# VHH binders against Salivary glue protein Sgs-5 (Sgs5): the designs that were tried, part 1

All scores and structures are predictions.

Target 1, 145 residues: Salivary glue protein Sgs-5 (Sgs5), of Drosophila melanogaster (Fruit fly) (p07701)
Amino acid sequence: GQAVQETKIEEKPVSEPEIESEIKNSTSVPSKCNIYYRNYQWALQDCVCRCFQNECLMQIESDQRKKEGRSPFVPVTEELCRSFICKKCSVGFPVVAEFPIPAPCGCNRKPGSIATERFYSLCHLLKFSAENSKPFLTYSYCWPF
Positions, changes and structure headers below are counted from each chain's first letter, unless a header gives other numbers; antibody chains are not in Kabat numbers.
ipSAE, averaged over its two directions, is called F for ESMFold2-Fast, E for ESMFold2 and O for OpenDDE. V2 adds 0.75 times the mean of E and O to 0.25 times the DockQ between the complexes of E and O.
[cut] stands for letters that were removed.
Atom coordinates printed by the task and the answers are left out, and those that the model quotes come from them; centres of patches stay.

## First folded at step 1 (VHH)

Design a10 (framework vhh_lunsekimig_d3)
Fold by ESMFold2-Fast, scan of step 1:
Structure a10 (fold): chain B 145 residues (1-145), chain A 119 residues (1-119)
Amino acid sequence: as target 1 above (145 residues)
Amino acid sequence: EVQLVESGGGVVQPGGSLRLSCAASGRTFSEYALYWYRQAAGIERELIASITSGGDTNYVDSVKGRFTISRDNSENTMYLQMNSLRAEDTGLYYCATDYLFGSYEPDYWGQGTLVTVSS
């Protein structure tokens, strides 16, 4: 065949002002939110109780889920979330946390993303976060079954 | 460096029992949590049982009371005792352990052992 380079790229859907030029996905660090601002926000995702470092981080993920046709978050109080977990720091109540990975231009490193890590208890997560100066974006108590 | 090898899978009738074993080489288990995952055809791999370094266990609801996870640090082996097996328990069973303390995704996996529950 002949080299036909015609494309309809310019007919792509217009970008929303809130999205701008940055592609937001589950592995990207949210640019609109201060990840060091500690004002915990709890939310229900189906049967899972989740805690976010702040409301801004929850809203970013909630907006992405809504765009994907997934269940929206239901904001809740800490007291309601506590009722879902008998012992926050007990082994047997593991937490899964999401951490921002910076985008270094170093040897063999990839662009910035979000890492997920499981901890044996909330206390293990909080100790790790504090001792390594690594703020989490969110954590949950439910297992992915 | 670390190799996990499962054994004990097979074909069993509903209501039967099987004991799975996971043997490690290259390092000891004693510092780490250990896991059994199940993979059915067309279904996402599911965590079904865990045991911490301190011996605390956790199970997915569908296997509670039927499956028992245990560890033998002296033999560097983990077990899954499966009782009252059901057709929905059919699948590939993988043992796994975390490379890094607190890692969500296990870095070391076994090859998987097939369990078929059929009459």
Scores: ipSAE 0.000, ipTM 0.093, lowest interface PAE 15.9, mean pLDDT 71

Design a11 (framework vhh_8dlx_2)
Fold by ESMFold2-Fast, scan of step 1:
Structure a11 (fold): chain B 145 residues (1-145), chain A 119 residues (1-119)
Amino acid sequence: as target 1 above (145 residues)
Amino acid sequence: EVQLVESGGGVVQPGRSLRLSCAASGFTFSDYAMHWVRQAPGKGLEWIGNIYYSGSTFYNPSLKSLVTISRDDSTNTLYLQMNSLRAEDTAIYYCARDLFGEYLPMDVWGKGTLVTVSS
């Protein structure tokens, strides 16, 4: 940045913070998760590697899967997860994904933002996200009709 | 002639299972990813899932029915296994061949097979 101002030095040496309701947007139910908090969680989604922004976001999605009668995510190490990335993807049903862009370090008071990006298929999205350690928040299918 | 022919539809009671087949001809089936798509009466098209030539599958996360897509390249046949069928699964089911390129994943469609879930 151009000019930065140092306000206060605060150290937090030990505890991982609990994530509280930080986000109210156009969704009907507020998320309990801070979408900008980076504490990557790696998991297998139906035997395919998936990277989550943080455990809170993974748990919300896992709870939704349970309500839908689907298997929950299985937390794994980054190294193990990356061994389950599909190396070759065909063009499939295209998706649009949302990625979190965090606010700058507390030198100014602007909110974070969300970027959208299009992929040829869910396979391409999952591969990109896992290979680049760039977790997505949501995705939706692009149907031409 | 490149064609896809779906079969296995019919009237089925709620809670039961049904397996649909799609017979491919006129192209090298093993070189293409394949899709299943359905259309309920009076509604738009709903993507069910796909299977790549490698055998990897991806499914619509909004789908309520339990489904499994599989393929047998030796017989040029695509399958859709549906379990715990509900009235809302009543639809015409189509198989389609993957199209290479952006945002148009299907270039060849079957005629469709009707599945009616009722008592």
Scores: ipSAE 0.000, ipTM 0.121, lowest interface PAE 12.9, mean pLDDT 74

Design a12 (framework vhh_8dlx_2)
Fold by ESMFold2-Fast, scan of step 1:
Structure a12 (fold): chain B 145 residues (1-145), chain A 120 residues (1-120)
Amino acid sequence: as target 1 above (145 residues)
Amino acid sequence: EVQLVESGGGVVQPGRSLRLSCAASGFTFSSYAMHWVRQAPGKGLEWIGNIYHSGDTFYNPSLKSLVTISRDDSTNTLYLQMNSLRAEDTAIYYCARGEWLGSYDLFDYWGKGTLVTVSS
């Protein structure tokens, strides 16, 4: 097969702050990792594909799961992971997920931001995240807990 | 050691009500979402519903009017109240710990189940 050559100029995100205390979200996002550092890590959560923003964030969740007596994440290739994406979603609980948005390039440098999006269920969130290579930082159910 | 033990099953007549219990041990019960799942003879698993640590519940829409899930965190006990029992409710009922994502993949602990037989 022959494909047209694609030349793309990759826009580099602005430099992250050196001081970790710059990142404030003590209840839902781990402050010891750079949540805006994009270096995708693919892993299986049991038998479900997860795409993480970076290895540091995956490791924090994996360690927390292990402390709670749950299986840690199993790092895998993107190709293998994609074969474990939820194909069919049945009934479930509506969730809200937080996604990292890196600061834009240019003269108005700012710390990054967090966007929230609603999904019909956790299954829909996991499917969307893996299919679109759009890692989430955390999620919560729509009911207050 | 995490352990889940169901009880309360037995033979009941159609139209009656029955409450099942699940005794949990070996973990901080109040921190986990808990689930009820059943399996009728010769059929697959059917998710009944769950209850979060907050007390919020979500039910299989096919069963919502017939069942109520509750918990007592002081005794580490999960309950399933079933009303208007029918022959098709005959199944082994399982208590499980985990997350429901449209599959059972995130259920890490299951009880051995308790048999409910609805017959006259």
Scores: ipSAE 0.000, ipTM 0.125, lowest interface PAE 12.7, mean pLDDT 77

Design a13 (framework vhh_vobarilizumab_d1)
Fold by ESMFold2-Fast, scan of step 1:
Structure a13 (fold): chain B 145 residues (1-145), chain A 120 residues (1-120)
Amino acid sequence: as target 1 above (145 residues)
Amino acid sequence: EVQLVESGGGLVQPGGSLRLSCAASGFIFSDYEMAWYRQAPGKGRELVAGISSGGSTSYADSVKGRFTISRDNAKNTLYLQMNSLRPEDTAVYYCAKEGYSYGLDYFDYWGQGTLVTVSS
């Protein structure tokens, strides 16, 4: 097909039936994506830099945000994203985050593992993740609000 | 080089008030996030209140509405105004400065602490 056809095909992933199907399936996050596939995707979350393990995981989280009435992520280059890393974090509530650890040597027979780490606040987690290119899968607050 | 000196602790009856102070030196005070932690005998340290360089504040649920954290950048001093004190507020209170850790021990350069005892 024509080069113009490829551009038109790229628009199809945002078609309403496909978006609706993906949104319904977001309840099964991360089961719809390979959490150990390392193909980093950079994006902005309300002017804060985010690094994702892969585009599939970014899209699922973005769709969940839309379901909650929040702005979706804006895919960007690594260079642009890094200019939006938080310079300084205010005090906040501690969070615990889960990080994917792929199986050694790419052996698909081993499932890999998930490591948990604690951070002083969400801001500290986001800064650490972006600065170190170490994407997290999910986080939760250790403290009630 | 970095020094934090807490003061203002004492014995007070339930329902009373105290104002804690932390005199800071050896760093550009206005550039750093500051916090108050406390530790009761035999227990671990817990975050009480924090304040950013820009003045944004955060409080533990147990002290919200009763305690107020503030800073005076001209005097390099951090304050904790404690009102409606309860026996469970009895602890050594520590001043802490922003460090370089991303973990729960993010705050470095702990002071010597000041004892607050709330008893009838």
Scores: ipSAE 0.000, ipTM 0.212, lowest interface PAE 12.2, mean pLDDT 76

Design a14 (framework vhh_etentamig_d1)
Fold by ESMFold2-Fast, scan of step 1:
Structure a14 (fold): chain B 145 residues (1-145), chain A 120 residues (1-120)
Amino acid sequence: as target 1 above (145 residues)
Amino acid sequence: EVQLLESGGGLVQPGGSLRLSCAASGFTFSDYYMSWVRQAPGKGPEWVSGISGSGDYTYYADSVKGRFTISRDNSKNTLYLQMNSLRAEDTAVYYCAKDTLEWLSGYDHRGQGTLVTVSS
């Protein structure tokens, strides 16, 4: 993970949507977000679950936290957020994550590779990914359930 | 081939301090999250502390929080664990781990460990 990579969450259920982001400015100004657009975005930070009315509002606060030298939010599903609180992270359900590695020359001749790395828990993976700006492609649990 | 060599253990009285070291080779040390894991006599392994590849973020088990400090020197491929206010319950063989899951499952490339005995 030497390059930034965008992970896009789509196909999530949206009830009563309104027109969002007529101005696609990734700026840290709340007035740039449609505060009436209801497309809930959950985020994990220090084992605390946060719910934002939409992704735009989460991103603004996340960017401000980065400017303050604090860890950015890690977007998660509602189910995951509700499941992973500090006590479950402390149980140590290890996870294996896959990270993209760009091709050595950056050319189209040889495709990039995938690196596999293991973490003590999902909370450790999510924090590592956010703090080191290394987005993962996927993860799985290592232990039989 | 991954190699990890722990050192710095010994006999210490309760309330004392020790500093453990782990020399790593065979992989790009700065790219990996590293852990300290301990195993007390007759008990299973227990994760103690972990540190991100950059060294900027550290994690601790509740049993050692506030007493132990994990750090690393990526220029020397070395991991450290500063242990203060030691208790009898800290008596264990301490291991350096690149892959915590493999260590916990017994399929590990861990080193031989370093013995820490806390006793009066």
Scores: ipSAE 0.000, ipTM 0.101, lowest interface PAE 17.1, mean pLDDT 68

Design a2 (framework vhh_etentamig_d1)
Fold by ESMFold2-Fast, scan of step 1:
Structure a2 (fold): chain B 145 residues (1-145), chain A 120 residues (1-120)
Amino acid sequence: as target 1 above (145 residues)
Amino acid sequence: EVQLLESGGGLVQPGGSLRLSCAASGFTFDDYAMSWVRQAPGKGPEWVSGISWSGDSTYYADSVKGRFTISRDNSKNTLYLQMNSLRAEDTAVYYCAKELYSGWDLFDYRGQGTLVTVSS
């Protein structure tokens, strides 16, 4: 099957920076969503419910999962997700949260990245988010080993 | 003052059963999700099972799914782990945990654990 493919490498200088930007964008925070908009959206992910800062963030990640051959998220109610977590945010179901690392301020414009962090409880996540002025993109209660 | 007191461990033969109990005090038990974590000799801690604050949702390690059952009695502030079809690899100290981990601490155990030994 190589007969129908390009057999020689072709330089495309005008498209190379565009390809690099595209690759970086796929590893960065979703640019079309407002990460500070608070309208929580809950969804099922394999073993546990996940909470997203808003529906836009959930949809982007769901679309990315589909492209990767994984099942898309199933939107659910907060009531269903509460059955997998503690009644109060200070309780002992651990959460794993994803945080946006913003593009550098005062430097060349570069795409942001995503960092993950584990917390004892939702209250610990919310405290960290508030005290450090770092909004989360999403969190989950999943701790399968 | 959070206190967790595990009990029910002992020596059992392969294929046998044991029921572990965890008596909780010093906090509002029915507000907290609870877990069982075990640590085999010379190995790191392994999460075994978790249960929501209400008892409506339960989760299990693949290694114990179908053999172990987690439950709670909120009126007695007690967490249980029913262990069936025990195997040599289930030999470990079992801990009751209210808070499992964070980026700051690996685990928040308030008890001494209970030893389960599965041997012929």
Scores: ipSAE 0.000, ipTM 0.135, lowest interface PAE 14.6, mean pLDDT 70

Design a3 (framework vhh_vobarilizumab_d1)
Fold by ESMFold2-Fast, scan of step 1:
Structure a3 (fold): chain B 145 residues (1-145), chain A 121 residues (1-121)
Amino acid sequence: as target 1 above (145 residues)
Amino acid sequence: EVQLVESGGGLVQPGGSLRLSCAASGSIFSIYAMAWYRQAPGKGRELVAGITSGGSTSYADSVKGRFTISRDNAKNTLYLQMNSLRPEDTAVYYCAADLYWGSDLYEYDYWGQGTLVTVSS
């Protein structure tokens, strides 16, 4: 129990002892992410708005950023995130992004496909994705070509 | 879409070691669950080892403790370190990638062409 809080509704029954605390400390990671599961997670990437298809996909990219020594994503509400969308983009290094296209529900066994789309720069991709609530899975630079 | 190319196969003597690599191109390596399968002469294809996008690993009982699967997302490469090789490990080894989380987790969408491993004196 936490003794610094005055709210008694937070008192736990004796059946929630350290055994449950140890169980709660174990992490259950899904074996892989469903890229077609739409449960949008909004976050800031270095003060720029990002919309992720779901938290599982955001966590994978966050873990990679940590390995590369980059700052973590900051989860925020959609309203707050939209105030951090890029307002002006210059011509930069073009990128190709991959977007999930789910199959129509109940029509076949396949879960869907991936579409690729080209953008003038990373800034244009981030702006488009956030403004249209259309999350991308990854992107790659087309440069040099 | 992802393209997979295996390498590192060859002839080794029993008790030897070999490291297989699978280079991915054309799509998102980091979000794929990856696996190594093998097919011995006259037998069906079997799962050898799997690794999730988050790095959790699983192994067939026949290779547990001898083989190690790993991935390098920065290099878009999957690895299989094979130690204490036995004649029964002789097979064509395939790497596979899957974007699907659902009930068909054993069915992979993308496959390489395979690399031959022969364990013989």
Scores: ipSAE 0.000, ipTM 0.126, lowest interface PAE 16.4, mean pLDDT 72

Design a4 (framework vhh_vobarilizumab_d1)
Fold by ESMFold2-Fast, scan of step 1:
Structure a4 (fold): chain B 145 residues (1-145), chain A 121 residues (1-121)
Amino acid sequence: as target 1 above (145 residues)
Amino acid sequence: EVQLVESGGGLVQPGGSLRLSCAASGFTVSDNYMAWYRQAPGKGRELVAGIYSGGSTSYADSVKGRFTISRDNAKNTLYLQMNSLRPEDTAVYYCATDEWFGELLSPFDYWGQGTLVTVSS
């Protein structure tokens, strides 16, 4: 039960739109990063291409995977990453993913919103996200419906 | 090759308990994320509980407080302790691993036959 480590270890990045939070629920965004800051970071997840909203979000998820005994992400260029986009998806288990929708520019006080989308499988989600440069924040297997 | 074999299912009355086992071969339970899924008659498969290599666990809301996932690293076996069983828990229960290299695109396609749990008087 030490999964909350890392929320205060280092000086936090500028996270004005996202108040400091260690929540990792499907309805909550992870930790100290600005989920609406669009500065794409490409990385491999076990030889599958991932597009992240920004490096901060990728690093938090990668560190959490390491703590859980899962392989960390390998940062790569967009060109290299795209060669690892899955081309054919098998039958899998449906997932629901959350996508950040940034607010309009400048003087708006609202930080933005989160959209929820369903996919036939994790493979379909990863393929869609990478092909369309549309990073997701989190996903969950469908339970129940 | 990775293989998972489920056992421990059976007929039990409402309010009863069962303990399911999943024997793993071809990989080490302590090094991998593992999960229990179930498929009720006429429904799709659904996630019940998961355990990470570091020991952290997760549960579906419908079973939280009643089911406990655990592992025995020496026996390379995953367990699901099911208490206070309800008729709606009737399903075939499957053991699966996630994020397996080479299986990420279809991590659960190589499931075993499962173990049937029937909760009925």
Scores: ipSAE 0.000, ipTM 0.187, lowest interface PAE 11.9, mean pLDDT 74

Design a5 (framework vhh_7aqx_2)
Fold by ESMFold2-Fast, scan of step 1:
Structure a5 (fold): chain B 145 residues (1-145), chain A 123 residues (1-123)
Amino acid sequence: as target 1 above (145 residues)
Amino acid sequence: QVQLQESGGGLVQAGGSLRLSCTTSGRTFSSYAFSWFRQAPGEEREFVGAISWSGGSTDYADSVKGRFTISRDNAKNTFYLQMNSLKTEDTAVYYCAADLDFWSGYPDEYDYWGQGTQVTVSS
């Protein structure tokens, strides 16, 4: 097989991770976007594939990255994005992520929900999200005390 | 993308136990949420229980809560329904179902179904 460069995209918590974890554990949902609207937008983040529920959510996060002095996401096709899915992840700090689960449109069925899942690291979350087309809304670090 | 096959159904006495298995064929077992439904003669399919893709979340119908347990074994591409303290009202054909998204209590939200396995509880 083709040798590809392994991506180290593992985000590390700031120097005071318990304060950072407390802040990130607060529910912060973008008020201008419909988190349940499925119109998947694929993008690259530092040579890693990201899947977003829709373009509006990608743009909100891109704008936040710009405010932090970071590059915005690069919109790409699903096929191109999937070629950047990392096959190996380093050990990192565990994260808990929230996923929007849409309800069917125009019916009295169960309303949309939020599912929470734990991952071994941010890299594992990003890999899972892209491989399974399961965009996450937010994540927070778990401090391994 | 996934095919489901139930096993473990049969005849059991009231108060007894039975374990149903649902074996999947397909590459993406660990990415699916799995559910069990049941259908008694002349009735609609009823939600029984569900387990999320990570195994970190489970849910059950009130009629089976405390008696039934759903679990998954990713190494065996199989998930289970452990049925304890069985009642005659539990008699039904049991179906397993899979979805790439989080579980749902609504049968029409699932694209992947098993063929069903009969469970008969006698008094």
Scores: ipSAE 0.000, ipTM 0.186, lowest interface PAE 11.8, mean pLDDT 76

Design a6 (framework vhh_7aqx_2)
Fold by ESMFold2-Fast, scan of step 1:
Structure a6 (fold): chain B 145 residues (1-145), chain A 123 residues (1-123)
Amino acid sequence: as target 1 above (145 residues)
Amino acid sequence: QVQLQESGGGLVQAGGSLRLSCTTSGLTFSDYAFSWFRQAPGEEREFVGAITWSGGSTDYADSVKGRFTISRDNAKNTFYLQMNSLKTEDTAVYYCAAETLGWLYSESDYDYWGQGTQVTVSS
């Protein structure tokens, strides 16, 4: 047998370009919040579900969006948010995202760590994060493309 | 406790194909990212490929891109390396590795390793 190839995704042509234009690259991790404090805050970002590690991190990102002339996040329940998860993603620019991983309880290693993961596009990152309740701290586009 | 066991190694002729499997036990499979490394005698250990916890991202060494494919099967607690168009330069002991989301891939800070399986490509 031959190796199985992945089939290209069928896309909704308008959704991903609009979503990606709303969210710019974040190059710095917020310093005023405890990035390992897990107290999930669910919110809508222009009708797309976002899961945040905690309210402090959501507020910092919301304030940055306001400085960039973008709309703030709308806090909602988890149940409502999940109905707004992006279901189909088009091709886009690949992104690398950073995720907070708390240290195991009873361990005196560092208070936590940061894991990185690559995604086909920002839409794929947002879908993964919301579906799996795995909030990211920041993302950046891969370069060169 | 935690164990990773490779299988599928052996002798194959250049241009042939081989599929390696790594079966895991004692860990929550869906919480781990998995990688393959290889080491030829007298050479440094080389990264081959990786797949993330979600299966949504894969990375490969430039020497194997387009020839090798990594995949995972959460229902079987097993992940694979499909090796096509094998070259004599692919001869090495292949190791599977698992890491928690707290460790960086680039630093070889993997939590668990298999014992290794020999792949020999002749001619």
Scores: ipSAE 0.000, ipTM 0.115, lowest interface PAE 13.4, mean pLDDT 74

Design a7 (framework vhh_8emy_2)
Fold by ESMFold2-Fast, scan of step 1:
Structure a7 (fold): chain B 145 residues (1-145), chain A 119 residues (1-119)
Amino acid sequence: as target 1 above (145 residues)
Amino acid sequence: QVQLQESGGGLVQPGSSLRLSCAASGFTFSDYWMHWVRQAPGKGPEWVSSISTGGGSTNYATSVKGRFSISRDNPSKTLYLQMNSLRPEDSAVYYCARGLDWLSPYDYRGQGTQVTVSS
């Protein structure tokens, strides 16, 4: 289930592959938001800091969390977010990001899936995103939350 | 449109001090980390210093730690770099750069201001 997976925090050391991809079959890509609009929005939830490509993407996930009986994200500044101590995560690195995977039919109106990939640093994530022309939906210094 | 304009460079003697300024416009200055990056002739760019959105966190390259101080004035949208005890190896073009945080690549930088340290 989504709720169990979304609340699980892994505490093992980072010795896994630098790039790891996991497909979430039951999760759809938000269609009402422009995933290429870069206006970063930071949000805090249970000492975990997340960055969204834009506020629209944060709002969609907040709305879904409310429907599931969970607290919505609290918009914060990057500085406040980075000052927050999270004892189960190394803030600053590594980072985990969600990427949209287009539907295999090639139709832009059909639901897509979301891949979760881990990167050794934010620099690795941003380089990967730029070089592969793959915009991320959100990233966090601790995943899942 | 995003614009960053550096000033304050010049020719100085070793041991001198210099203060660089960067005037920002076209974006909400207080929402971004700011950085100083330098590039010497024939060398790649070298990160010098970073400052958080509110100025509460600063970081420095080992080569300048204890000699340089980064600061910002959000109301005037200006970034500063106070350079003390300048050395010939500090000679470079200094660029003001905008970033999402201290780990991010810079998305915009200015035209640069030349600093030359020689006798």
Scores: ipSAE 0.000, ipTM 0.090, lowest interface PAE 16.8, mean pLDDT 72

Design a8 (framework vhh_8emy_2)
Fold by ESMFold2-Fast, scan of step 1:
Structure a8 (fold): chain B 145 residues (1-145), chain A 120 residues (1-120)
Amino acid sequence: as target 1 above (145 residues)
Amino acid sequence: QVQLQESGGGLVQPGSSLRLSCAASGFTFSSYYMHWVRQAPGKGPEWVSSISSSGSYTNYATSVKGRFSISRDNPSKTLYLQMNSLRPEDSAVYYCARDFGLSYDTLDYRGQGTQVTVSS
């Protein structure tokens, strides 16, 4: 288990915006990554295909999952990962996901942006993200939307 | 068989506090991410808060940040929601839910819920 003092320290950051909370919420890896650096990393968690903007972001989420008692992501090739994309989604709770939008190539004058998009369920988000090679940074449950 | 039993609701005035409890059975409680979900009369379910399996990581809906605190006691298989500075818009039936994981985003809340009514 967690030391009482470590538990109390971790409670404080969770009141920050969800993207910042997820990025900052790892003490064993870099607490932040360049969310706009596009060097796609494909990974499986059990039978679920994920596409990450880069390895740093995958590692942060993998470490977070390990802390939650869940399996870490297994890096794989795009071809292998895509064979595990869910072909059907059942009904579920709607989610809102945040996507990193890098500044246009050759136009580094503006910082990147974050776009939000709503999906019928987490399954629909995961399917969309993998099929379209559009990695997301975070998602939150947002119903009754 | 998964069982979730919520308690601790009631009728309170605005500005009051309540502590909700959820007693879990039928699964390895310490292995699951847990959530609180609420449903106001005539509205759909709204996610309120989440806590990791170890209890080290918590997250809150923007409407309750700074007012609510989620916690868990894995040995007793109990989930808690401390609600402070309650507002009329917090009135709802509160459910605890077990996370299904990534392949299914359906939250498994099978409890009866506990009614919270905030009115002056």
Scores: ipSAE 0.006, ipTM 0.244, lowest interface PAE 9.8, mean pLDDT 75

Design a9 (framework vhh_lunsekimig_d3)
Fold by ESMFold2-Fast, scan of step 1:
Structure a9 (fold): chain B 145 residues (1-145), chain A 119 residues (1-119)
Amino acid sequence: as target 1 above (145 residues)
Amino acid sequence: EVQLVESGGGVVQPGGSLRLSCAASGFTFSDYALYWYRQAAGIERELIASIYSGGSTNYVDSVKGRFTISRDNSENTMYLQMNSLRAEDTGLYYCAAGPWDLYSEFDYWGQGTLVTVSS
């Protein structure tokens, strides 16, 4: 079959749960959360802006930080968060991050998938993610070298 | 002018193997994430394997360990090596290409190639 034309303007910051045709195949198990549900939550990770796909995913990471003896994320408005974006990044340890690709409306059996992308450093990942409103699920360092 | 053309489908016995190919033209292949989708009779089309521009791969659980996706950027071709085929693997196999932009629809789709696993 031929691809349906993208006539829809990109609606990255505003989305509904995948509920017009709830697609269980667009969710990730073992996650407690629907990783494809786009309902952005902005928060500070220490002193750096972080955009989460949704509140459920932010809460999972916040709980993990507490288990590790770190402070939970502080929810803030998008405007406030953006003033805490890293502007200048030095080269650091490269990271690979995983991003959710949700199933599009009106497309049968395109279950959600996960894309991986490499970044020069965690700083570059956080900057990219916050500036473009493209939340990541997880990241790992590219080693051993 | 932009095209994705699948080939390699056919009829095989359970436990057999097939290699699907997806030949691309009209765009900068190496910049794109590439995907294999499958549509079985009575079932909606599903993503079974993906390979990103950096070489990372992902598979649906039912094909992990049996299917291998790969790409050859110099030949503008993506492959799906299918081993230990089962009756439930029967279906139309589509390749697709798109930027990995998180919320974008795929830009390009192939016409599909039929795989039938029967005894």
Scores: ipSAE 0.000, ipTM 0.103, lowest interface PAE 17.6, mean pLDDT 73

